# Designs tried in a protein design chat: VHH binders against Glutaminase (glsA). Part 10

Target 1, 327 residues: Glutaminase (glsA), of Synechocystis sp. (p73903)
Amino acid sequence: MGIGVNSDPKVVHHQSIPKPNAMAIANYRAITTKQWQTWVEAARLQALNGKLPQYIPQLSLVDPGNFALDIGDQNGIIYEAGDTDLTFSLMSVVKPFLWLYILHHRGWQWAEQKVGDRPSHLPFNSVEQLEQDGGYPRNTMVNSGAICLAGHIPGATIEQRCENFLTWLNHTAQCQLWLDQELLASVHSLPNPRNLAIAHLLAAKGYVEDATLALETYNQLCCLSGCLKDLFKLGLMLQCPQPPLQPDTTARVKATMAKAGLYEMSEAFFRRTGFICKSGVSGLILACLPAPSPTIFACYSPPLNEEGNPVAPLALLEFLAEFTSRN
Key: E = the ipSAE of ESMFold2; O = the ipSAE of OpenDDE; V2 = 0.75 times the mean of E and O plus 0.25 times the DockQ between their complexes.

## First folded at step 2 (VHH)

Design n07a (from n07 with D106E; framework vhh_h_nbbcii10_fgla; at its last look DockQ between E and O 0.01; V2 from the best seeds 0.00; counts 0 for: pae E 12.1 > 2, unsure alone 61.9 < 65, placed apart)
Fold by ESMFold2, look of step 2:
Structure n07a (fold): chain B 327 residues (1-327), chain A 125 residues (1-125)
Amino acid sequence: as target 1 above (327 residues)
Amino acid sequence: QVQLVESGGGLVQPGGSLRLSCAASGYTFSPSYLYALGWFRQAPGQGLEAVAAISGSGGSTYYADSVKGRFTISRDNSKNTLYLQMNSLRAEDTAVYYCAAEGRYESPWNEYDYWGQGTLVTVSS
């Protein structure tokens, strides 16, 4: 009489793991060179409808036709297009790596006292969201969280704090980032009253000790610059962490990116595609793509849509999402 | 090279039982190298459905609502084998069943990196 119920307490009592997701079966190496060329051409045509960012003067003057793409895995590049020697600032793409730095050096228990890990309901630079939350930043992908964490990088001066982070990141990811002083001067050339208000609120509520130090350190981190190869290596570090980086630490960073890395569309995009992304206003998307071989998408194209995401990189990710849903 | 091979499928009457096995080769089941093992199924003309999963330590499980109370996932690390005990089978359980493993690193995707070729289970009178 084979009628049985599962009475094993260890099996039924331990139903705490997340529902499995099957998207890891994608095969990006099956995409032909001709298909890539067609998608890149289409994405760059869509970028003609985008706009350069206006609130950082030097970014508003770049060639809107600039384009660079690398997609690959730990075994090398799958496809490459455009001018991969172009340089760009990381801007908001630095935020996942600041989060990684803090988690790696201070641990989650310390970090959760300073920043949350939930989506923002208001724009990435909102003072109102921070006020509603009593000065506790929603997450590290928005300005309030990043300014807060920048205020906790060790160093006696703003410059030493930036150098400590930069040196660690270059060593850990094997990249060659640098602080772009001309871009930093451009950042300083116009007031940013939202970020000033954020920094002062963080200090007033005790989340940073020095508003000016936190804000200016954050400004310097956003001006860290490199080329597409550097961006790709940053993605490899998240997907293929090497000791001393712990897999749990990079997994936490990717979880935050899935919730908040593309502004308001982050959770919906992740649920639909499985792609874990961070965008930056200089025209960057860095994405971790689910696959049997961990895959990195790194793309630079300056024109942005009205939500602030780069047009061509997002279009390419949509093409990839359609490919994976059919194959 | 990592390979997963399912066995134990076949034809069974409604209300019957089957035990599926999944033998792994090319790596050893170890908490340090494996985050989760799971079973998926695909019915004719339908998409892939997650059926059950078990953590690398064996301390946590997941079951789809449609199989909860009827199916039991288990593992024997010394034999590099994952099991699915399927009781009280219904016609709706007819599908190709796949064994899968989530790789070395836990990720927010909970994606499974390694897949078997599948074993057919048919529940029919």
Scores: ipSAE 0.000, ipTM 0.315, lowest interface PAE 12.1, mean pLDDT 83
Fold by OpenDDE, look of step 2:
Structure n07a (fold): chain B 327 residues (1-327), chain A 125 residues (1-125)
Amino acid sequence: as target 1 above (327 residues)
Amino acid sequence: QVQLVESGGGLVQPGGSLRLSCAASGYTFSPSYLYALGWFRQAPGQGLEAVAAISGSGGSTYYADSVKGRFTISRDNSKNTLYLQMNSLRAEDTAVYYCAAEGRYESPWNEYDYWGQGTLVTVSS
């Protein structure tokens, strides 16, 4: 059954993003090349203290020195560094866009029956949190939420479901994302008992019809891959939505990102820096400043901290936040 | 409008027991709508302290270290009431006790959405 496009703006209620302590509009275009270089160098040095994930073999084999950065807005790139031709998987960075897809097609009224919008203080892959919540996913940025939503993408097969989402996303964001089959195979090579438990619990509680379909669809979505340009465009889609995508829909997604996009540190980071972020285990951070600033930060750096967030991108965002506070 | 009303507070001797109740009106204590229910307390000159919490499903409970083994949190959905059984009370348990509920829907941060006015518990010889 085809999901009808939600054309009613009343279905997606606007959620305001909390205002950070300092909402100064920084002119990032005034930053000198030397300053950018200094920050990038410093951030990359910090990344030496990070670690690659081990639970997905392919991600453990990437060069930890890989680096790509784009900062820009609707008018274009402000600053670029690293190798922008590098390819990477979205992994959990796909979650905001899955959320966007569901909101766009189904609306909030439908979605709220399947997933909440509350932050979690437990890890993104926590089964315990889901159990405590009676099987109702706390938000769309944790695995339970994402798996739940993935289970509701239309299509007769897992491949068709992924294709339906991918086609929509590429068209809407003007991206050239693709499914990395090698990565998918790598994901399949090691079982994920937590995600399995999550999927089964969701099914048992009636939030998804088929646990296997939900989880495998989610796995494929995580393996969608692209380059820095694609990631930046995804940011543009969130910051500068174009019809038929409604601003309220992207606002809701960004609000969720502010709450949960960096896992447990999301709230504190947003309050401190003003950046709305989504991180991924592949080493991605997509960050946006809330309105009126349309700034988009897209960064790839594989080394992760203990919380599972990319070290170098976080450091860069801190430098930017400091710059904003001083100017 | 959602209201939480605490009762059962009072004066008790050290070693005594009290049972606090929190009755909800305008709100259903349903697992479908709640992430958690909790008791908090504030002693004179102290900050707000979490005492005990129970998940929306009722399957998980939390207790502060200071009350573990002495206090028990429970709920009756049919009565829309949260309880705190307090045994072996101590002078340091003297505080205003608050009931709180955390909803499943929109909150920008992990905070309880609804609060009672509090009930005073005084433990004194």
Scores: ipSAE 0.000, ipTM 0.266, lowest interface PAE 11.9, mean pLDDT 89
ESMFold2 (binder alone), look of step 2: mean pLDDT 79; pTM 0.809

Design v17a (from v17 with G33A; framework vhh_vobarilizumab_d1; at its last look DockQ between E and O 0.05; V2 from the best seeds 0.00; counts 0 for: pae E 16.0 > 2, grease 26.1 > 24.2, placed apart)
Fold by ESMFold2, look of step 2:
Structure v17a (fold): chain B 327 residues (1-327), chain A 120 residues (1-120)
Amino acid sequence: as target 1 above (327 residues)
Amino acid sequence: EVQLVESGGGLVQPGGSLRLSCAASGFTFSSYAMAWYRQAPGKGRELVAGIYSGGSTSYADSVKGRFTISRDNAKNTLYLQMNSLRPEDTAVYYCATSQWLEYGHKYDYWGQGTLVTVSS
């Protein structure tokens, strides 16, 4: 018999994400300055209930009141608030750009042999999900996928691999990112046995050649740092790719973000709003918003909710979603 | 010095009403969003209701339609009208705000709290 679908309970069938309500598309330039100010005040008030991550000591020391917001498109900034000179680590926000790097340099046909494009049923750092899937990572927004792809960045050393990715990303997005050595030391100060187990399982199943190189390259990529302008430019690259980046490549990255960029809330949020987001535990949300002009939302606010998403940026996106659904 | 002083808590039967007040001083009250939080025995603090500097309001799902937040900028006072009270509303209620002294700096301020007990 030919190719067939296995109905074994372990087999996960990928299903397409329903398209969002088209009525949610709005002209973000029509939002008044007073409305923006009101929303920012409300969002920062909600952040009072958030917490800093404790498992990366350097991140627990930041000022929880730090805040920066840019929303705009290729024609410029629509609204800006907070201190845009603040610096931060990308952390998990680097994952879409690692995916972009791999897709751009290796192509989809190669990449799909290494990592899937489906949501995880278990937490983003789950060894159990990776075991159930025979070492094949669910997607690039979870740790197993990102560690796998980091293990395929070219370079003779961990540092050269990080440098190759960093210089490509800075050139392509016109950013000024850097590797934050103090943050990297903080990441090293607490072992992460789940990530170690993930890296070893990937190597044992043949998805990476060297567990230590893959994991440490991943750790360095997470410690790439910049300011709000850099985050906005990363979003602009996804929304408005220029040669040699192909539109199909950035579209695939955005599709993965829609499915998995906000942890467990990703698909539901995308279906409701049309917003394509990636959050990071340093306090970031980068979002691509539906609009006649490709629109980017870039926001930094350190306090996180229980799921690990930043409170104030998420609150702002909720206000935007509610406002646009009324108009 | 920023000070927030809550009052109006007490014992009430299920279905009853209470009105909480928060007297604020030491900052330009009308320029800042204000909120009520609560902390039930053995639990963390949770947001109950917020009111923006422009007067718009927001509520936790658990209290929508029962609680009303308001402010009197002339008296520097924040209020919470609590109707149709339930035993699960039993908590210490806190008045809160944050002060943004410079761009990028945030200082969080909390009152001492006022106890609301809903029991028959």
Scores: ipSAE 0.000, ipTM 0.222, lowest interface PAE 16.0, mean pLDDT 84
Fold by OpenDDE, look of step 2:
Order: structure tokens, then C-alpha cells, then sequence
Structure v17a (fold): chain B 327 residues (1-327), chain A 120 residues (1-120)
């Protein structure tokens, strides 16, 4: 009797963090500076074959040679490289924190009515998948999920909604994120028909009240910007939650990241490397190792591979994984 | 078939200058990143400089301010201008390119190399 994988798109399962193939605990603090440098050079070299996104004008204009890296834990930074003062937008890296915000304020019971927690098999901006699922977003890491949740941030105006989220996030993570108005203008300069379709479908199906408000709020959240230290702190918040955040809430977010944070390669990457990741088109990867290691990996490198993931950060994570497997 | 052919190496005095060239063929040169590597006697091959298809560059710390990587897409040629050469710059210099990205793989294709010797 084949356990019929309940194909109901509305079924939300309590997701645990998948187990990686190898749970070797590596002592990253034992890595020599020379080794770090070698990896960074190698990763940056690989990034030469990456590409900048073209569909957001401002992101196409950044220096592809930009690079910043922090790796550390609750005790501090283990290794740092590049220009950590560089600023960048979060873009889709905001999605885990939007998910966190919703879970924290509204809880899982409410959230499961609005968004699922299943991997996507189609691109993150797929309208087709949403249609197939009856308007129920597959997970919070795809655009449909993020737009849906963005539509439920409290506030009288779009600006207030963004501000409410931003204020909460900055306070909770002790970040100094800000809304990049220039980037927002750039986003507005090229309408995204897929996101529009997603938002309208969500509204039509009753998952959001106002498609425009939801989408625009999402756009603003994507344009939240900061520096590497902010990104690291965001990772620290996920790995070492402090009251009033509950560990089960951050665990749920990380579980979703493991499944969908790097788009189609997410699960395979997690199984291979043990890193829970969220990437962004701006060139960010935030990665975490599950317990017992509270390692946080924050990296900025704009060049993307064909899947839309930053090349250099991925390479670095692979080097770390290899190191772990050998030690 | 991808081919990379380095030239311009030779003997130079400390403080001198050389310009290396790499003639590329067998692929759309303008679409791919290029790099210079070097291998000194008894040492491993190391990155010297890289250049994006768009023209952005990166350098090893040891050569920053002294070396300049550039490309002429019309000529399918990569260049390395080396100024203020030092004895420690003595190495075989290699041109490299990649057609695709693979884990643990920096570049897919290499030239035969050109020897640069910096000596008094």
C-alpha cells in the first residue's frame, strides 16, 4: 500500500531540518589564515564567470568584484575578508525574516492558512505553480509566499508596513537596515509581470486583501539594505534566538531555508554540505549550520550562476564542506 | 578547440617591466572571464590577476599596484602589464579561461605558459 504522498497543496507539515549526509563538526577556528585566503581567492576567481542580474537596473551596475565575508558564531567572527563596509540590498534574503516576523507575531496556526511549507519544483517566481496549487503558496521562500505574507504586515500605508517590519527586525537582530529608495525606484522602473500576476492571483483566491499593497510591501522589503555586519547579525538571530523569539520559530524558518533557500539546488546542497542557506539576487548568501554548531556564514559577491545564486559564496561553502569532510 | 597561447615572457632586471599576451581562440572570448596564474619553482600555481567579461579586475595582493590585467576583445587577446618586477615574480605565467563553473574547478583551459625571470 504505497503511502500516498498527500498531494494536497494545502497540507502543511511540521517540517524539521533535514539531516545532512555528514554531520561532522568542523573546527573552523583551526583553519589557518593562509587556507582562508586560498579559498577566498579561489572563490573570487570562480565568480569571474558569474553574471549580474539585468532585470533590476541598479543591481546590474554594481561592481562584480565586490566581495565581503564574515564567518563566525555566537562568540564572534572567526574569519573576515573583503570590504565589510560595502552596502547591499537583501532582496530575497529578506524572506526568511519575513517568515520569522509572521511566525513570531501571528503563529504557525494562522500562517499555515496562508502559506505552505513544501519545496518548489518550479522557479521562485512561477505563476504556474501557484495556479496549480489553487493560489496557495508552496512555501515562504518563493515569491508567492513572500508576497502573501507581505500583504499581512500591519500598517495603514505601505510605508508604515515596511517601517513596522524594519523597526522590528532592526530591534530584534540589532541591525541598522534601511530602505534604499533608489533601489526601490529602480525596481519600480521595470514592472514585474510575474509578481503582478502572483499578487493578483493571491487576492483573487482570498489569500491577501489587496494585491497592490501586498506586492508593493514586498518590493519595499526586498529593498531593505545594510552591510555585512547586518547580514551576520541576521544570521545570529536565526542561530541564537533571544527572547522573545522562540527556538522553534527560528528552527522552522531554517527548515524552510534548507528546502528552498537556494531555489532548485537547496535540498541537494544542504544534504551535501550541511549548510542551510538563503541567497539573494544582489549577491548575498546567508548560511547557517544546524546545531550543535551555531556557525553563521555571511557573504556578499554579486556574480550569479545560472540558477541565480552567488558564485563565490557557494564556492566558499563547498570548500568548507570539503574541509569538514576531511577533518 | 579552445587554445590559449602565452607570449612576452623573458629575462628582466629588478624594477623592470614586461607585458604578457595571451592569444585566445576556439571560443567566444568576450563572453568569458580570463585570468593569469603563475607558478614559481618549487611552489604551487597561484592566481595573479583576473578580469571579468565586463572588464572588472581582481589581483593578488602581491601584485596589486604593479600588475595590470586587460583584454582586447576585438583581438581575442588577454594582457598582463607587469611593472616594478621583483625577483619573487619569477615564474611561469599561465593564461586561463573557463567555459562553465564547476565545484573545485577554477578554470577549464590553460596555456602552455611563458617564463618570466627577474634577475640582476
Amino acid sequence: as target 1 above (327 residues)
Amino acid sequence: EVQLVESGGGLVQPGGSLRLSCAASGFTFSSYAMAWYRQAPGKGRELVAGIYSGGSTSYADSVKGRFTISRDNAKNTLYLQMNSLRPEDTAVYYCATSQWLEYGHKYDYWGQGTLVTVSS
Scores: ipSAE 0.000, ipTM 0.262, lowest interface PAE 13.1, mean pLDDT 89
ESMFold2 (binder alone), look of step 2: mean pLDDT 82; pTM 0.824

## First folded at step 4 (VHH)

Design a1 (from v17 with Q99T L101D E102S Y103S H105K K106F Y107T; framework vhh_vobarilizumab_d1)
Fold by ESMFold2-Fast, scan of step 4:
Structure a1 (fold): chain B 327 residues (1-327), chain A 120 residues (1-120)
Amino acid sequence: as target 1 above (327 residues)
Amino acid sequence: EVQLVESGGGLVQPGGSLRLSCAASGFTFSSYGMAWYRQAPGKGRELVAGIYSGGSTSYADSVKGRFTISRDNAKNTLYLQMNSLRPEDTAVYYCATSTWDSSGKFTDYWGQGTLVTVSS
């Protein structure tokens, strides 16, 4: 972009985990099966008031009563409910793992040149926020940051870039994610003018070299799909990283999730609960829960609230937060 | 006060049909999703059918193709049309909803239940 252009100064922050105003660490293994069943029933009832996303046709056709829940740690599953054979796309849940991939391969000094670590108070797909920031994405959990990072995955083609990322992620997490080609076609079937504008602005300002390559790579990554077992393993990779993953790298990813993983509610929710979360429009929440043994919450339920967060997974996290604050 | 009152349960032979009704009062019925749950002897409560605030419907695999959930917003009434009934459908059937106030606080409501017995 032009030398001497006057824009809002980008802020370079050391990534840190925001400290909650109050946090209690609970032993989730002490929760009774009857208590879990009561919470699952209440959460699924609240989900009746959610809506399926309409801007991706394949996601509008899923059964809204679909439900799957795993809570566990390195020692195994603490509680499991619903249909664990259901498959779903990661959508925005891929974003923490794209950030992890870039940090692992390029380091944070390189990554900070391309993306910030500040929360956004505008929607996750805001072009206006990126314009105000001079083309520098606020953080990796909004679309602009993820599209930017997708543009920097190595590979000669969109397909090779997706394959390089997928192969690394499956190997590192020990999961079996796959690219849902039907869902990708569904994503392409309707225009997404906001993401297109974001990609072009990133290219115009020099943050990516090719807008189409960045956006289409990002679209493929969002369509990576799996089952509850895969989602749980992704969470285990964040909470209990194994060499060659460094704990400081996963800590940086979790710090960004705490600031921006649940859209506009992220920092307030983290400060109140201590829970580090990422939601996806297919109905997913993946959460890292504080506990004596680092705990993973993986939940799938398609109905979304007005903010775009899944109703039943969020309700379950609220029940867990209340349990944690009492105990 | 929110009230949900189920009716239409009874004894029916295998292969028969029943239509359950749930009369709702005390809230803006048309604004909220509604569901039918059931509890069979010795079993936990399970979701049978849901009609969501967006208009989509959901069914348990065991009833899909046999049961139909519907609503009449003018009458504040939820229905469950049950066809091709099986002995395994024997249960107490509950109407349920979850509402929220202006602050976003959820409150769950359940009817008292209506017994459906499928036997010869």
Scores: ipSAE 0.567, ipTM 0.852, lowest interface PAE 2.0, mean pLDDT 88

Design a10 (from v17 with Q99K W100Y L101D E102R Y103S H105T K106F Y107E D108V; framework vhh_vobarilizumab_d1)
Fold by ESMFold2-Fast, scan of step 4:
Order: C-alpha cells, then structure tokens, then sequence
Structure a10 (fold): chain B 327 residues (1-327), chain A 120 residues (1-120)
C-alpha cells in the first residue's frame, strides 16, 4: 500500500549524457554566409514535403513557408535568416524549462520521486508506456512527465501556476514570453483522449493530486509564445546559466534532452551528432551544439515530418553535422 | 532521372502579366512539393512561392496577392501566374523540388531558369 509510491528501482542511476560515437569540434563562426544561405535554401525546399499538424486548428492555419533561424553564442549571433519578427508557441519546447523550474525549486531528490530520466521507445503521448511503468513517467520530455511536473507548480489556480512559471522563466532568461489565449482555446476545441487518460492515470497512482489541474496547467504552458530572440535566450540560459541557477541543474536538463528531446530519434541523433535538441509541434527546434564556445541553434519552420519533428530545422542540423564531420 | 524545364518568361511592361510553366519528368510528380525561386542580378536566390504535398501554398510577402502557384498532376506541370508585375520582379525564375534517393540521400533539383524582365 502506498499513495504516490513509484516502482523505485533497487539501483539508482545518476543522469548521464550518452557519448557520441564520434564528434568533430567545429568553429561555427568559420562557416561562410554563402554556405549558410545554401543550407537554408535546401532546408526550406525540403520542408515542402512536410505537413502542418491537424489536431490543433490554429497550428493547421499557419503559413507553412514561415521561417526564422538564429545560431549564436554568448558573444552574439553567428548567423541569422528568415523573418525574426515571427511569433510562435513553444509547445513541447516548454518541457525542458518546466524540468529546469522543478529542479531549481525542488531539487533532484524530490523530482525523482515523481518522474524518471530513462529514454522511451514508444510515442511521446503513450498511455501504454505509463501503464507498464505503474504510473511513474519515463522522463520529463514525454507528455506524462511534463503533465506530472505541471501538477506540482505552486499556485492556488491553473492561472496562478502558469503565471508563477512564466514570471520565473521571463525573469531568469530575460525574455518576454506570453500566454496565447487564442491558441489555448484552439487546444481546447478538439478532444485529446490520450493526454486526458495520462492525467487520470497519474492521479489514480498518486503522482499528481488533481488530474484536471495538472493537465490544464500543462496545456497553458504549451501555449506560451514568443519570438526567435526569446527562443535564443532560453537556449543561452541552458548553455550559460547565471547564479542563482546552477550549472549542474542545466546539465541534468540537457542530459534528458539528449535522451528524449527529438522523440524516438533522440538518442541516435545525439550519438551521431553530439547535438542536444528539443522540438515542438509548432515548428521549433532549440539545440545546444558542441563547440569551444557554447553554441545555441534556434529555428522555426512549421512543416513537420511523420515523427512530428520540424523538417527544415532538422535538415539544417543534418547539414551542420555532416559539415563538421568532414572538416 | 529528375528533369525540370521552365518556360513562359519574357519582357513585359509594369502592371502586365506572365504565366510561367515547369514541365517535370523522372519522378512521381504528384507525391512531391514544388517551388518557384527567383534570382535578381547581383542577388541570391529567394523563395517566391511553394506548393506543398497535400495542396497548401505559401508566398513571399513581396508577391502575396499578385502571384498564384498551381499544379496539374495529370500533365506533370507546375505553374506560376504573375499579375501586376513590378520592375523589382525582374529576375531569372527557377522551378525546384527536393527528393530522397533509394539510400535516403537528400538531393535538390533545379530547372535551367526562365528570364522575366519588367520594364517600360
């Protein structure tokens, strides 16, 4: 008997980043403007074969040709392309920052009682995986983990919980995210039976106190929106944390992203490229790149591949990985 | 072998219209997204209009409301209807697509281009 009891493993493993099979250290500042332009052109052309998500009506109506790219480090932007004034929702890109919030405020010892850090080979919204794990979420980058953590943000109401998270994130990253109320209404307009089942299973097994509060807080966090500059600053916070945010905390978030940030392709992609990524269904990839200077890749392009990853941002990362492996 | 052949370019006065065509062969045309790019003298290539797999379309802000991209899958032909042409639309226009081969290698295919000149 135990309310909130997880299937605790006898052996607790420390979070570790999987080692790449081989990696080249690259100076991204040495890449020519002409080379960047060629890659952007090819990536945007590849995106013509992608699709907009149909299960969130507002996202299905976005211009599929929208594009924005920043790559840079703490010394500034290395390369910029597209329309940098475009705004977009974070969707699943919020998950690393929700994880960061919980780790910063509650610590890992508390957090590991609510969520694991193991990779998943089933879809990000799998109810079956959560059932097999006894209601204990596999990791923070799948929906069950993020819904669980959203249930533990302090606040008397869904709105207060969202505001507490948003205020902390905007202050810590020095960005200006806002809640897109029209997108939230769009999310509510179609049923999501898998996320509802996940929230109820978490509550039934004692990992959250209130299924509705957890799920609805999560929905609001996914609808937090910003522009390319905001996304870049979020990446900069992960790569170059400032006190009181601890480097060990951001390292743990990045380790989870390496295992689960690009859904089913995460471990294989990280092992091949060394790139630590998180994608969102609105068309985002935020990536932390290996280099002598911590480098951030922030890219927006709405068309998605069959796995739900944005086509053009992923193509750009593939071009970068291939270039760095040959040079 | 993928082949794209553009036609329909020429000299027009400001305010005039042109219809560009791109004849495609060597691949299952209806399964792939197609695009029109242009390159003005001394400038890089830029995306003008795209038609995505499934029929969605996208346009550069400079051509929205004036240009229309369309396709005829039975004829393996891509079109660009250009109305209310301006001197700044002067460029070589290219038809383009991307295709993975049997090994998953990403390849970009371009036509030879067709020149559009808008002047008095």
Amino acid sequence: as target 1 above (327 residues)
Amino acid sequence: EVQLVESGGGLVQPGGSLRLSCAASGFTFSSYGMAWYRQAPGKGRELVAGIYSGGSTSYADSVKGRFTISRDNAKNTLYLQMNSLRPEDTAVYYCATSKYDRSGTFEVYWGQGTLVTVSS
Scores: ipSAE 0.398, ipTM 0.767, lowest interface PAE 3.0, mean pLDDT 87

Design a11 (from v17 with Q99T W100F L101D E102K Y103S H105T K106Y Y107T D108Q; framework vhh_vobarilizumab_d1)
Fold by ESMFold2-Fast, scan of step 4:
Structure a11 (fold): chain B 327 residues (1-327), chain A 120 residues (1-120)
Amino acid sequence: as target 1 above (327 residues)
Amino acid sequence: EVQLVESGGGLVQPGGSLRLSCAASGFTFSSYGMAWYRQAPGKGRELVAGIYSGGSTSYADSVKGRFTISRDNAKNTLYLQMNSLRPEDTAVYYCATSTFDKSGTYTQYWGQGTLVTVSS
């Protein structure tokens, strides 16, 4: 019954996905269009109190009233709202798919030598957490983990690495993502001292060969862009993987999202709701919802709360969690 | 008690202008985002314009370039300047906000609405 002290941050304890505290089996198709409209209106009102990110100039200039929502499953869309033609960058929503790419091509035993699977107590861009962990990234959903994995994508150049990842992702998810070159220039226009420090620490500790290659590849991946249909298809790939993608691989990605996909609130939110989520600073939440049919929630609304999570998508997930706990 | 009271509605000819006002009370007005919604006969409520707590503004595509949302924090008043009005702008216009309490609980507030009729 005794548990030994493990002082090596590189040692990963393999566990099944944590069981939520209040797992609900929901029939989302039973939700009326009037109820959806009421929740969308309420969520968009809450978003008035959110703010656009200021550290990426292009994202600071988007229309904060932009909104798009899809909830559905393999059989089709259950509910859709907003402007489905809006385009947006994945930003941190790319991280689950980078993890999926590495697991699919290199296997989890190799990948776990480079990145952990523990939740983070500190913010997603914390240099202090990486220093405390000796340069070993806490998990793949924080910047250090994603920068580390981006450094190990095959390719002779930053551009070829991004192209190899993008081609695989578009083919596997049957989507049409592209690299937004204007957004990439915007990312480069202001210094990001935390990500730069993270990349250098990873290189100094031997987790990547080249700090610049790792960071710049990561920057390109964050600037991959699409529309609501693309985001929904990415969710379908996680929930309903098709060969050659293995269900155990997508299960591992979802387990990490449950621990770390919504920054510091991730594990508590998953334990309470059963919702597996990833947010991105452009205003995205992609979520895998518990249901008899694997269900996807894909939502875009730019205003963020103080933790960096999109206000309106998070409010909608809170309304859904309350609904499923009652039904 | 949070209260939102709209005024300035009325009958206007196509191409005309109108300015709506919303008098807010019962909360720290300057700390919260504000919005104008409208509801035309037989239609659902539509977000017309928002002014966000970060200072950014947003407009529905149908009103962009014609309507301007603004606020006077000293007077606790929200405005909607409506120019080049069209018959399809005919609706009841609502002022709205969402506040949060010390515990972080969000509450929505709506005015009673002010009717704008654009007709010859």
Scores: ipSAE 0.547, ipTM 0.834, lowest interface PAE 2.1, mean pLDDT 88

Design a12 (from v17 with Q99T L101D E102S Y103R H105T K106M Y107T D108F; framework vhh_vobarilizumab_d1)
Fold by ESMFold2-Fast, scan of step 4:
Structure a12 (fold): chain B 327 residues (1-327), chain A 120 residues (1-120)
Amino acid sequence: as target 1 above (327 residues)
Amino acid sequence: EVQLVESGGGLVQPGGSLRLSCAASGFTFSSYGMAWYRQAPGKGRELVAGIYSGGSTSYADSVKGRFTISRDNAKNTLYLQMNSLRPEDTAVYYCATSTWDSRGTMTFYWGQGTLVTVSS
């Protein structure tokens, strides 16, 4: 399961990504358009058995047949399908970029005082895990880690903190994300007692100054929205960082994604496929794929499986893993 | 094992209506999402309407407000009510589903299709 983390949740001895059991390097440009079309059709059929999330009302009302896919690299798009004009919220896909922001501006030595880099074997919103760890978040891809980091974005107000993050992300990735105010109102319309308990525990243990500020900043970041082109550019920033963004910083973010990006299935999926992924409850998977040219997979399809991962994007990644293992 | 049998296609004038049916067998129908696809001459297959396992429905933008997908779980039958039909709705219409076995292996099924022709 990778090189050295000790049993103390505050002490990490090594930050290397887990080594997958099978690492395939594939030329995705060799895949035919007909093969892509067949996989897309099969993935969309599989999505018929998924469900929309019920705990965020606006997400429960989206068209479950919505679909968009880009796979590409620094040389451009390899394959594109679906409706590329569809807009969606990042939700948990924002977490890698919040981690990147904090590492870029504060550095690892500061960040390790606030959040760990260890896998979690409990759900992404587990209060129980945070309690067991004394208020120290297990990693940045679980809600406790992201809420903690959101509490440390500079700004006088929740809105200014979100704007500072958004401005940096849009400039660095060369994308055009925006805050979906209607979705934010939807997030506020139903109680989230687990996230509230997480924020209060973080404040009680001294990991954030203000529970409400941390949680509400986090809520705004999850409601940052864009289109497929924006999601692809975010992936390109992770795979092909440009100065002043450092390759060791993006490598650390990807290491955490490999451990925790797909909830409970993260480590097993990475070990089997070599694919580094992050999912979001709006229907997104963003993935970094091994290839001679660093490859980005960006996919949107709202129906989710029982774990909360998008059905069609995950099915497409399974088809790709099967293909690369045979070729 | 799984079989999907479509019926109800035919020739209809613009502005007319048709109701397509899909008789399903070989799986626990109520547990799986179902869809209608169509393929017009010289074009690829297009998702027309879906009814998802959670009860949500989806429609292609071109058919919203005109077509209604529904199901009768007691009869293992999927329906597509098509109103205000247009010449561009001319296509072979396919019933489709995906199922899984006890091991979690997914399999995809299509009916043989039913032809809908909209012309004056």
Scores: ipSAE 0.375, ipTM 0.754, lowest interface PAE 3.0, mean pLDDT 88

